# Designs tried in a protein design chat: VHH binders against q9y6x5. Part 229

Target 1, 379 residues: q9y6x5
Amino acid sequence: LPPKLLLVSFDGFRADYLKNYEFPHLQNFIKEGVLVEHVKNVFITKTFPNHYSIVTGLYEESHGIVANSMYDAVTKKHFSDSNDKDPFWWNEAVPIWVTNQLQENRSSAAAMWPGTDVPIHDTISSYFMNYNSSVSFEERLNNITMWLNNSNPPVTFATLYWEEPDASGHKYGPEDKENMSRVLKKIDDLIGDLVQRLKMLGLWENLNVIITSDHGMTQCSQDRLINLDSCIDHSYYTLIDLSPVAAILPKINRTEVYNKLKNCSPHMNVYLKEDIPNRFYYQHNDRIQPIILVADEGWTIVLNESSQKLGDHGYDNSLPSMHPFLAAHGPAFHKGYKHSTINIVDIYPMMCHILGLKPHPNNGTFGHTKCLLVDQWCI

## First folded at step 10 (VHH)

Design wc70 (framework vhh_5j56_2)
Fold by ESMFold2-Fast, scan of step 10:
Structure wc70 (fold): chain B 379 residues (1-379), chain A 127 residues (1-127)
Amino acid sequence: as target 1 above (379 residues)
Amino acid sequence: QVQLVESGGGLVQPGGSLRLSCVASGFTFSGSDYYAIGWFRQAPGKEREGLSSISGSSEGYTSYSDSVKGRFTISRDNAKNTVYLQMNSLKPEDTAVYYCAAGEYKRGSDYWTYDYWGQGTQVTVSS
């Protein structure tokens, strides 16, 4: 029988939450599996970009999902959290579920992972749920496990997405111990439910399960705002994305817009597209706007108003607060092994190896994840 | 179709109390971790101000703005699909039209987006 993999994401699960809160169910999962303490995500450290990097192994400039809000000047198309269904946005890469379906006579299943409800290169996940935030974790899990057990051709790759702790991280901030402890306990209970469901269905012993996240979270404040309206009049540009990375499309001369922005705040960096630091790998895509503003950690860019967010992400990917973790369990993985750091783009070639798929060219390095796998030797 | 109906507004003396109700139809508020009902107000010539919210999760997580914390309490009755705002120690500056709104958190939204609004209920704090 072909190997099977379930990839689970809890959005916004900051790596150091594992050190500051108790996770009895997750710790039991890790005890008989592997833990990567930090996953260095891609820039910008946002939901759609990093979820697509996990399943393609590519930097954002290469896979084309460069932000949660995007604009294409040639086609005049807009992308957002409420307008994400156009295949145009997703077609610059081949995600693992497409490869799984095309290289082998296998099926894929998806509960809400970004991109799985969109036909990409004319291929949509064999089984999927259209995105709806009101659908419970239990219903998502019930559908995934049904498809894993009752599909022909067999489902060998499945994804499961959950919005917490990102929602509460934004609302309360990661430093609100009372509210965050309640949210994180609920997530740990959901992990317990997931393991129990897989055991009851006879899937647990033969299924590879990865639990990870797309980014972390940092504390924001009403004392740390950058008012963009104090820098430049809104008539000079179109705003494509705001905070903490602002994407600016000039309506006038680009140099004039840049000069109005470049010295406006000591708490943001202003880049012409060609001057964006190489280490971000955030330059070579038409969807990256002519001027990018990058706020310092914990600073929020606003338009002459207050921000309701007490936590945020999207900041520099070198910041530990932006890093998620990765835990895994199953026949492909060692038991009781702890690893310090991998890059988020390394997950894709590892998953391809587990499933026996030939990876598309990617930015990950298989050698970085070898020590997690029973059929590999550490280099 | 989502619809929200506010009630319980009126004229009250300074120091008095009112309880506002928001009845939701067209969706089930409770049991969804990512739905929230928020209370907002707008006074003449001022910006709309967020006051309080309660989540649809089983825990019913609440938040309050600094201007009303300790004076206003949000609660819900899931059987009636209703959210309440108990307003105590009312002041003349609390005079405004009060709105309830249904908000949804979505993957990639970075915060709750309030797309569905009631028509508002007038609260006047005066002698």
Scores: ipSAE 0.605, ipTM 0.814, lowest interface PAE 1.1, mean pLDDT 92

Design wc71 (framework vhh_5j56_2)
Fold by ESMFold2-Fast, scan of step 10:
Structure wc71 (fold): chain B 379 residues (1-379), chain A 127 residues (1-127)
Amino acid sequence: as target 1 above (379 residues)
Amino acid sequence: QVQLVESGGGLVQPGGSLRLSCVASGFTFSGSDYYAIGWFRQAPGKEREGLSSISGSSEGYTSYSDSVKGRFTISRDNAKNTVYLQMNSLKPEDTAVYYCAAGEYPRGSDYWTYDYWGQGTQVTVSS
């Protein structure tokens, strides 16, 4: 039987939530599996970029999903969460479900993972759900498990995406213990439901399951705002993305726009594209705008208005608050093993190994995940 | 057709109370984990300010802005598909048009988006 893998994402699940709240179901999953305590995500630490990095093993400058809001100056196309269906945006990389379907003549299934409802290199997931936030976790899980059991050719790679705790992290902020406790308990119960469903259907013993996330969350405040309108007039630039990483397309001389921005706030770094720090791997793509503003952790960039955000992400990927975790269980994984840190781009070559696929060139390092796997030596 | 209708505004003296109602039609806001109803206000010459929200989930998660926390309470009646804003200890600076809005958390967005708005109801706090 070919190996099978279910990849589950709980959006915005900050790594240190595991230490500050009780997760009985997740703890039982980890006890018989593996835990990576911190996953260092890619910059910028946003949903669409990091979800695509997980399934391609590439930095954002390489896979082309460089933000949740993008503009391509050559084609004049715009990307957003409400306008994400154009294959143009996704075609700079080959995600694992495409490789799975093309290399091994196997099927892929998807419950709302970013990109899975878009044909990429003329290939779309064999079974998928169009994005709809009103669809319950239970309905997503029912579809995934049905497809895992009832497909020909067999589904060997499946994805499942859930919007929490990101939505509540933004609304309440990660420091709201009362509200976050309720949200995280509900997520733990969903993990319990997932494990129970897989056991009842006879899938649990032979299925590899990865539970991870794309980023963390940090506390924001009305006391930590950067008003961009105080720095520069709207007539000088087009705003492509705002906060906490602003993408600026100048309408006048780039140097003049840069000079108006560079000293506007002590809590924001202003970069010409070529001056963006190499450690971000956020420079070599036409979708990255000529001027990038990076707010300090917990600071929000606004346009002469207040912000209702009590939590946010997108900040420097070296910040522990931006890091998710990874937990996994199944025949490919050791039992009771804890690892400190991997890079989010390392997940892709590990998944290719589990599925027996030849990975496309990528930025991950298979050696970083070897100790998680039963068929590998920690050398 | 999604429709939101606000009511309950009017003239009240400082220290008084009002209860605003928002009736939703064309959708069931309760029973969806990712839909929310929010209350907003806008005074003449000021920006629109968010005040409070309640989720459509069974738990009915609530939030409040610092300017109204402890004075305003949001609640819902699922049988009537109605959300209420109980406003106590009203001040002259609470004078504004109050709006009810409904929205959802879309994937890839960094916060709740409010796509459906009511017409607003005027609240005036004066003698």
Scores: ipSAE 0.014, ipTM 0.489, lowest interface PAE 7.0, mean pLDDT 89

Design wc72 (framework vhh_5j56_2)
Fold by ESMFold2-Fast, scan of step 10:
Structure wc72 (fold): chain B 379 residues (1-379), chain A 127 residues (1-127)
Amino acid sequence: as target 1 above (379 residues)
Amino acid sequence: QVQLVESGGGLVQPGGSLRLSCVASGFTFSGSDYYAIGWFRQAPGKEREGLSSISGSSEGYTSYSDSVKGRFTISRDNAKNTVYLQMNSLKPEDTAVYYCAAGEYIRGTDYWTYDYWGQGTQVTVSS
């Protein structure tokens, strides 16, 4: 029987939530599987960039989803909102579900993973749900399990996406113990439901399951605001993205805009595109703007207004608060193994190995995930 | 087509109580984790202040601003598609127009947006 993999994302699940709250269902999953305590995500630490990095193994400058809001300087196209379905934005890479469908007589299934409702290189996931936040976790799970059991060619790669704890992280902040404990308990219960459903359907013993996330969350405050309007007038630039990484397209000389911004706040760094730190791998793409502003952890960039955000992400990817975790269970994985850190781009070549697919060229290193896998030598 | 209608405002003495109601029409509030009803207020010459919210999830997650925590309680009646704000120990500083608003979280926006607002109900706390 061909190997099968279900990739599950809980958006915004900060790694250290596992240490600060109780997850009986997730801990039971980990006990018979593997845990990677920290996943070092790509910069910028936002939803669409990191979800696409997981399934392509590429840095943002290579896969082209460089932010949740984007402008392409060559074509003059705007990513009009976070649900834009123009294939143009996604065509700079080949995600794993496309490779899965093209290399073998196999199907892919998707419950709302970013990009799965878009034809990429003229290939869309064999079974998919259009993004709709009103669709319950139960309905997403019902569709995925139905497709895993009732498809020809067989579904060998499936994805499941859930917006929590990101939505509550933004609204309440990660330090709101009362609300976050309730949200995280609900997520743990959903993990319990997932495992129970797979067992009842006879899928559990032969299915590889990865539970991961795209980024973490940090506490924000009305006391930690950077007012961009105090630095520079709107007539000088077009704003492509605001916070915590501002993407600035100058309407005048770039050096003049840079000079107005560079000393505006001690709580943000201002970079000309060519001066963006090499460690970010965030430079070589036309969708990266001529000037970027990077706020310090917990600081929010605003336009002469208050911010209602109590939590945010997008910050420097070296920050532990921005890191998710990865847990996995199934025939490909060791039992009871704990690993400290991998890069988020390493997930893609690992998944290709599990599925028997030839990976497209990527930025991941298979050696970083070897110790998780039963069929590999850990050295 | 989404409409929110507030009621229950009025004049009350300091230390008194009022219960505000928000009736939603054109959508079902309960049944989505990413929908919420929030209560806001605005006094003359002041910014609009968020007070409390209740989620559309089965858990009915609630939040309160520090200015009203312990005095105000938010609740819902799903059969009536109605959200309530029980206001106790009212102070003159609570005098404002009170609004309910429907909020939604959309992936990638990194913010809960309140795009649908009621017309408001006046609360006056005066001796």
Scores: ipSAE 0.613, ipTM 0.825, lowest interface PAE 1.3, mean pLDDT 92

Design wc73 (framework vhh_5j56_2)
Fold by ESMFold2-Fast, scan of step 10:
Structure wc73 (fold): chain B 379 residues (1-379), chain A 127 residues (1-127)
Amino acid sequence: as target 1 above (379 residues)
Amino acid sequence: QVQLVESGGGLVQPGGSLRLSCVASGFTFSGSDYYAIGWFRQAPGKEREGLSSISGSSEGYTSYSDSVKGRFTISRDNAKNTVYLQMNSLKPEDTAVYYCAAGEYIRGADYWTYDYWGQGTQVTVSS
């Protein structure tokens, strides 16, 4: 019987929500499993980059999904949510579902995890749903559980993605306790539905389940805006990405653009590509633009206009507000164990170990997650 | 095509009330957390100000700007695909063109965008 793993993401689930709100279903899941209180994600702390880091174990500069909006100067291609299905953007890495299908005559299943509806190295998830935000959590769960029980070759790796609490975090901000308590209660109820469905189908006892997220969320305000138009005319550059990390492609001399931006705001750092801090691991890729602007936590970069965002992410990955958590349950995991912190890139080699797959070279360290696993020594 | 039509504007005295309506077509308001309708206003010489929003989710999450909280109430009739803004205790400072806009959450854009706008309805608060 090959081991099976279901990887679940609730987009934008900030780690400290667990301490500030009640999660009875998630707490029952953790009681008989493991909890990692903080997962240090990769920079930029954005959805597509971090979801791809979870399944490849690579920094963004290595896997090539360096932002949610990108430009490649060599090919002159643009990446946005409208063209995320071009394999060109995803082919700099091999995600775990591709490895799972190619190494062991096994199948993979996917309900809307970023990249799973794209053929990567000519391989697409064996069973998948095209991204459509209107599809309910219940329909995604029904398809995943059907595929886990009724596939040949067997589905051994499955993914399930849900857009909340990211959508509400942006709309209302993480400090809106009334709206956030309602959305987080709904998520906890969905976790209860997930566990109950797996139990009813006889999957629960033999399935490894990981519940995690890609990033957190921080409060934004109309009082914390950085207006780029006050510092530089739009004719001097092409804007590839805006906020909170702006990607600037100069139309004139790079040094002239840099000099116009470097003293623009005390709440923004301006970097030439080669001066980006090494700790970000955000430099060695052609899709990283010649000038990068990094706003301070809670500050929004704008073009001579107000912002309606009350919450955002993308900020420095050292910030606790940017960190998600990881909870897991199943035969591979200890029961009732709490761990403080892992790196998001560590999830990939751990998942490869659980599935018996040989990992591709990656930036994760298996030793960081061994205390979670029953077959490992953590001393 | 998404289309929004506002109605219910007019002239009212200070302290009076108006109810604005926004009828949506080409867009099913209810059924997804990832759809919302918002109310905005713009007075001459001022930037556009967000006032209130209501989500398309079953919960009907609402938000209000500080300038209107306690005076304005947003509600919906899903069967009529209509959103209402009940405006009470109107002040001369509330004089503006009022717009409804359809917003949606876009995963790759990492925020809510209001790309579909009505033509606006004039509200004048004057004695």
Scores: ipSAE 0.495, ipTM 0.768, lowest interface PAE 1.9, mean pLDDT 91

Design wc74 (framework vhh_5j56_2)
Fold by ESMFold2-Fast, scan of step 10:
Structure wc74 (fold): chain B 379 residues (1-379), chain A 127 residues (1-127)
Amino acid sequence: as target 1 above (379 residues)
Amino acid sequence: QVQLVESGGGLVQPGGSLRLSCVASGFTFSGSDYYAIGWFRQAPGKEREGLSSISGSSEGYTSYSDSVKGRFTISRDNAKNTVYLQMNSLKPEDTAVYYCAAGEYIRGKDYWTYDYWGQGTQVTVSS
């Protein structure tokens, strides 16, 4: 029987939530598995970019999903809708479900992971659900477990995506202990339901399960706003993305736009594309605009208006508040092992190893995840 | 067609109370984790201000702005598809047009989108 892997994402699950709240079901999962305390994600620390980095092992400049809102000047296409099924945006990389289906006579299954409802290199996940936020966690789980148990060729790679705690993190902020405590307890209960369902169906002992997230969350405030309209008139540029990383397409000379922006606020950095710090790996793609504004942690860029969000992400990927965690359980993983940090791009080559797939060229380092695996020697 | 209708505004003396109602039609907000109804206000010459929200989840998560916390209470009646804002200890500074709005979390937008708005109800706090 080929090895099987279920990859689960809880969007916006900040790593330090594990230390500040109780997670009895997740703790039981970790006790017989592994925990990576911090996962250093890619810049920008946004949902679509980081979800695609997990399944490709590539930096955003390499896989082409460089933001949640993008513009391509050559084709004049805009990406700003989660229902956009144009393969153009996703075709700069090969995600693991495509590799799984093409290298081996195996199937993939997906419950709403970003990109899984899009044909990529003419290949769509064998079983998938179109994105719809109204579909319950239970319905997503029921479909995934049905596909894992009764498919020919067998489903060997499955994904499950849930929007919390990101939705509540934005609405209430991560410092709202009352609301966040209730949201996180509900997530822990969903993890308990997941484990119970897998046990009842006889899947638990032979299935590798990874629980992770794409990014964290930081507190925002009406006292920490950067009004872009006070810096520059909107007639001078086209706004491609706003906050906390603004993507600026100049309508006049680039240097003139840069000069109007460069000293406007002490709480944002202004970069010409070629001056973006190398450590971000965020330069070599046509979807990255000529001028990028990067707000300081907890600051929101606005257009002459208040912001209603109390939490946000997208900030510098060196910030611990932007980091998720990774927990895993299954025959491939050690029991009771704790690891400090990996890079989010390291997850892809580790998953390829577990499934026996040859990874496409990627930015991950298999050595960083060796200590998690029973078939590897960590010295 | 989604519609929100506010009622319960009027003239009240300082220190008085009012209860606003928001009736939703064309959709059911209860039972979805990613739907909410919020209350907003706007006074002449000022920006629109968010005051309170209640989620469509079974838990009914609530939030309040600092300016109204402890004085205003949001609640819902799922059978009537109605959200209420109980306003106590009203001050002249609370004078504004009050709006309810239906919000939805959209993955990848990093905010709750309030695309459906009522026409507003006037609240005047004056002797």
Scores: ipSAE 0.660, ipTM 0.845, lowest interface PAE 1.1, mean pLDDT 92

Design wc75 (framework vhh_5j56_2)
Fold by ESMFold2-Fast, scan of step 10:
Structure wc75 (fold): chain B 379 residues (1-379), chain A 127 residues (1-127)
Amino acid sequence: as target 1 above (379 residues)
Amino acid sequence: QVQLVESGGGLVQPGGSLRLSCVASGFTFSGSDYYAIGWFRQAPGKEREGLSSISGSSEGYTSYSDSVKGRFTISRDNAKNTVYLQMNSLKPEDTAVYYCAAGEYIRGHDYWTYDYWGQGTQVTVSS
């Protein structure tokens, strides 16, 4: 019987929400499964980069999705539309659904995980939904469960993406207890619906389910703005990405641009590409610009205007506020086991093991996730 | 095409009340977690200011700027595809053109984008 895996992402689900709010359905899921309290994501702590790291096991410099807005210096292409279907942006890595389809001759299914509606290395997910934010969680779940039960070759890998709590985290900020409690209660109810649906369809006992996220969220404020126009005239550079990590492409001498930006704000670090800290693993890719600005936690980089954001992410990946969690349940996983921390790139080799796939070379370490798995020895 | 039409503006004395209405056509915002209607205002010589929003989700999540919190209340009538802004305890400083706008959240944008705007309705608070 081939093993099956459903990978679920709730975008922007900060790990410590689990300690500050009640999640009865998620806690029941964890009681009979495993919980990783913190997942250390990749830098920059943004949606497209981290979702692609989960399914490739690679740092952003290696898989090529280095930001939500990108410029490739070699080909002179711009990635500025989130609906851009150009495979060029995604072809520097092989995501797990492609490996699943090509290596084992099995099917994959996807409800809106980033990249699943793009042909990558001439392979698109066997079943997929084009990205459309207006499609309900219920409809995404109905399609995924239908494909898991009714496909030939069998669907062995399925993904499900939901935009909350990221959308509300940006709008209200993570410190808005009233609004965030309502949003998070709704998410817990959706997790309850997911479990109930899988039980009713006879999938629950034999399906491995991972619930995770790409990043966390931190509180922002109109009192914590860095006005880039006060540092440098916009005629001296092209802005590729703005906040909280600004990607600067100089139109004049790089050193002159660097000198105008250096020490402009005490709440922003300015790096020449070669000086980006090694711990970020954010240097060796043509889509990483010659100068990178990194705002301190809770600070927003703006262009002579106010920001509407009360919450944001993209900050230093060592910050606990940027960390998601991982919960899992199914025949591959121990019951009632709690683990402190893994790296987000470790998820990929673990998923390959569960599915019996040979992983492509990756930055994850299988040993970090062994304690979660029933068929592995744990120290 | 998405269209928004504001109504209910006018002249009112300080301490008075007005209810603004925003009728949406060309889309159904209710039932989508990632649509919202927001109220904004712009007074002469000032920047446009966000005041309040209501989400299209079943919960109808609301937000308010500090300048209007406790005085203004946003609500919706999904059957009429209409959003209301109830404005109480009006001050001369509330004099502005009031706009409603349809906002959308798209993954990876990290903010709510308000691309569709009404023409505005004038609110004047004076004796």
Scores: ipSAE 0.423, ipTM 0.723, lowest interface PAE 2.2, mean pLDDT 91

Design wc76 (framework vhh_5j56_2)
Fold by ESMFold2-Fast, scan of step 10:
Structure wc76 (fold): chain B 379 residues (1-379), chain A 127 residues (1-127)
Amino acid sequence: as target 1 above (379 residues)
Amino acid sequence: QVQLVESGGGLVQPGGSLRLSCVASGFTFSGSDYYAIGWFRQAPGKEREGLSSISGSSEGYTSYSDSVKGRFTISRDNAKNTVYLQMNSLKPEDTAVYYCAAGEYIRGEDYWTYDYWGQGTQVTVSS
């Protein structure tokens, strides 16, 4: 039988939550599997960019989902959560479910992973759910497990996405131990439900399962706001994205806009596109605007208003607070192995190896994940 | 279809108490982790301020702004589809129009949007 893989994301699951809270179900999963303690994500550390990096193995400048809010000056198109169904935004890369369906006459299944309800290179996930936040984890799980039993052609790759703990991280902030402990306990219970469902259906022993996330979360405050309106009039620019990475499209000379912004706040870095640090790999794409503003950790960029967010992400990807973890279990993985760190782009070539797929050119390094795998020599 | 109606405002003396009620129609408070009811206020000449929220989850997760922590308590009666704000130790600075709002988490916007608002109820704290 062909190998099968279920990829699960809990949005905004900061790696160090594992050390500060108890996860009995996740710990049982890890005991007979593997744990990567930190995953270094891509910049910017946002939901859509990092979810697409996981399934393509590419930096944002290469796969084209460079933010949750984007603008293309040539086509005059805007990307947001409300209009993310246009294939134009997703076509700069080939995600793993497309590769899975095209190389081996296999099926893919998806419960709400970003991009899976969009035809990409004229190929949509064989089975999918249109994004709807009101659909329970239980219903998403029921559909995925039903589809994993389909045999003609077999479903060999499945994805499952859940919005927590990101939603609560934004609302309460990661330092609210009372509310975050309740949210994280509920997530651990959902992991328990997932494992129990797979065992009841006889899938557990032969299915590879990866549990990961796209980014972490850091504490924000009403005392840490950067008001752009204090530095530049709105008539000089179009705002494409606001916080914590602002994307600025000048309506006048770019240098004049830059000069108005560069001394706006000691808690924000202002970059002309060509001056964006090379380590971000965030420069070579038309969807990256002529000027970007990067707030320091925990600072929020606003337009003469207060912010309701007590937690946020999108910050520098070198920050440990922005890092998720990766746990995995199944026939492809060692048992009881812990690894310190990998890059989020390394997940894609590892998944291709598990599924027997030829990866598209990517920014990941298979060698970084080979110690997790039973069929690889870890020396 | 979502409608919110506030009640319970009025005139109280400093140190007094009021309980505000928010009755929802067109949606139910329970069932979705991504639904919340929030209380906001706006005083004359000031911006609208978030005070407290309660989630639609079975646990009813709560949050409070620093200005009201320890004085205000949010609670929910699912059978009546009503959210309450119990306000104790009221100060003249608490004088404002108080609003109830229904919020939903929007994944791509990285925040909770409060798109459905009541008309507000006046709270005046004065001798």
Scores: ipSAE 0.239, ipTM 0.616, lowest interface PAE 3.5, mean pLDDT 90

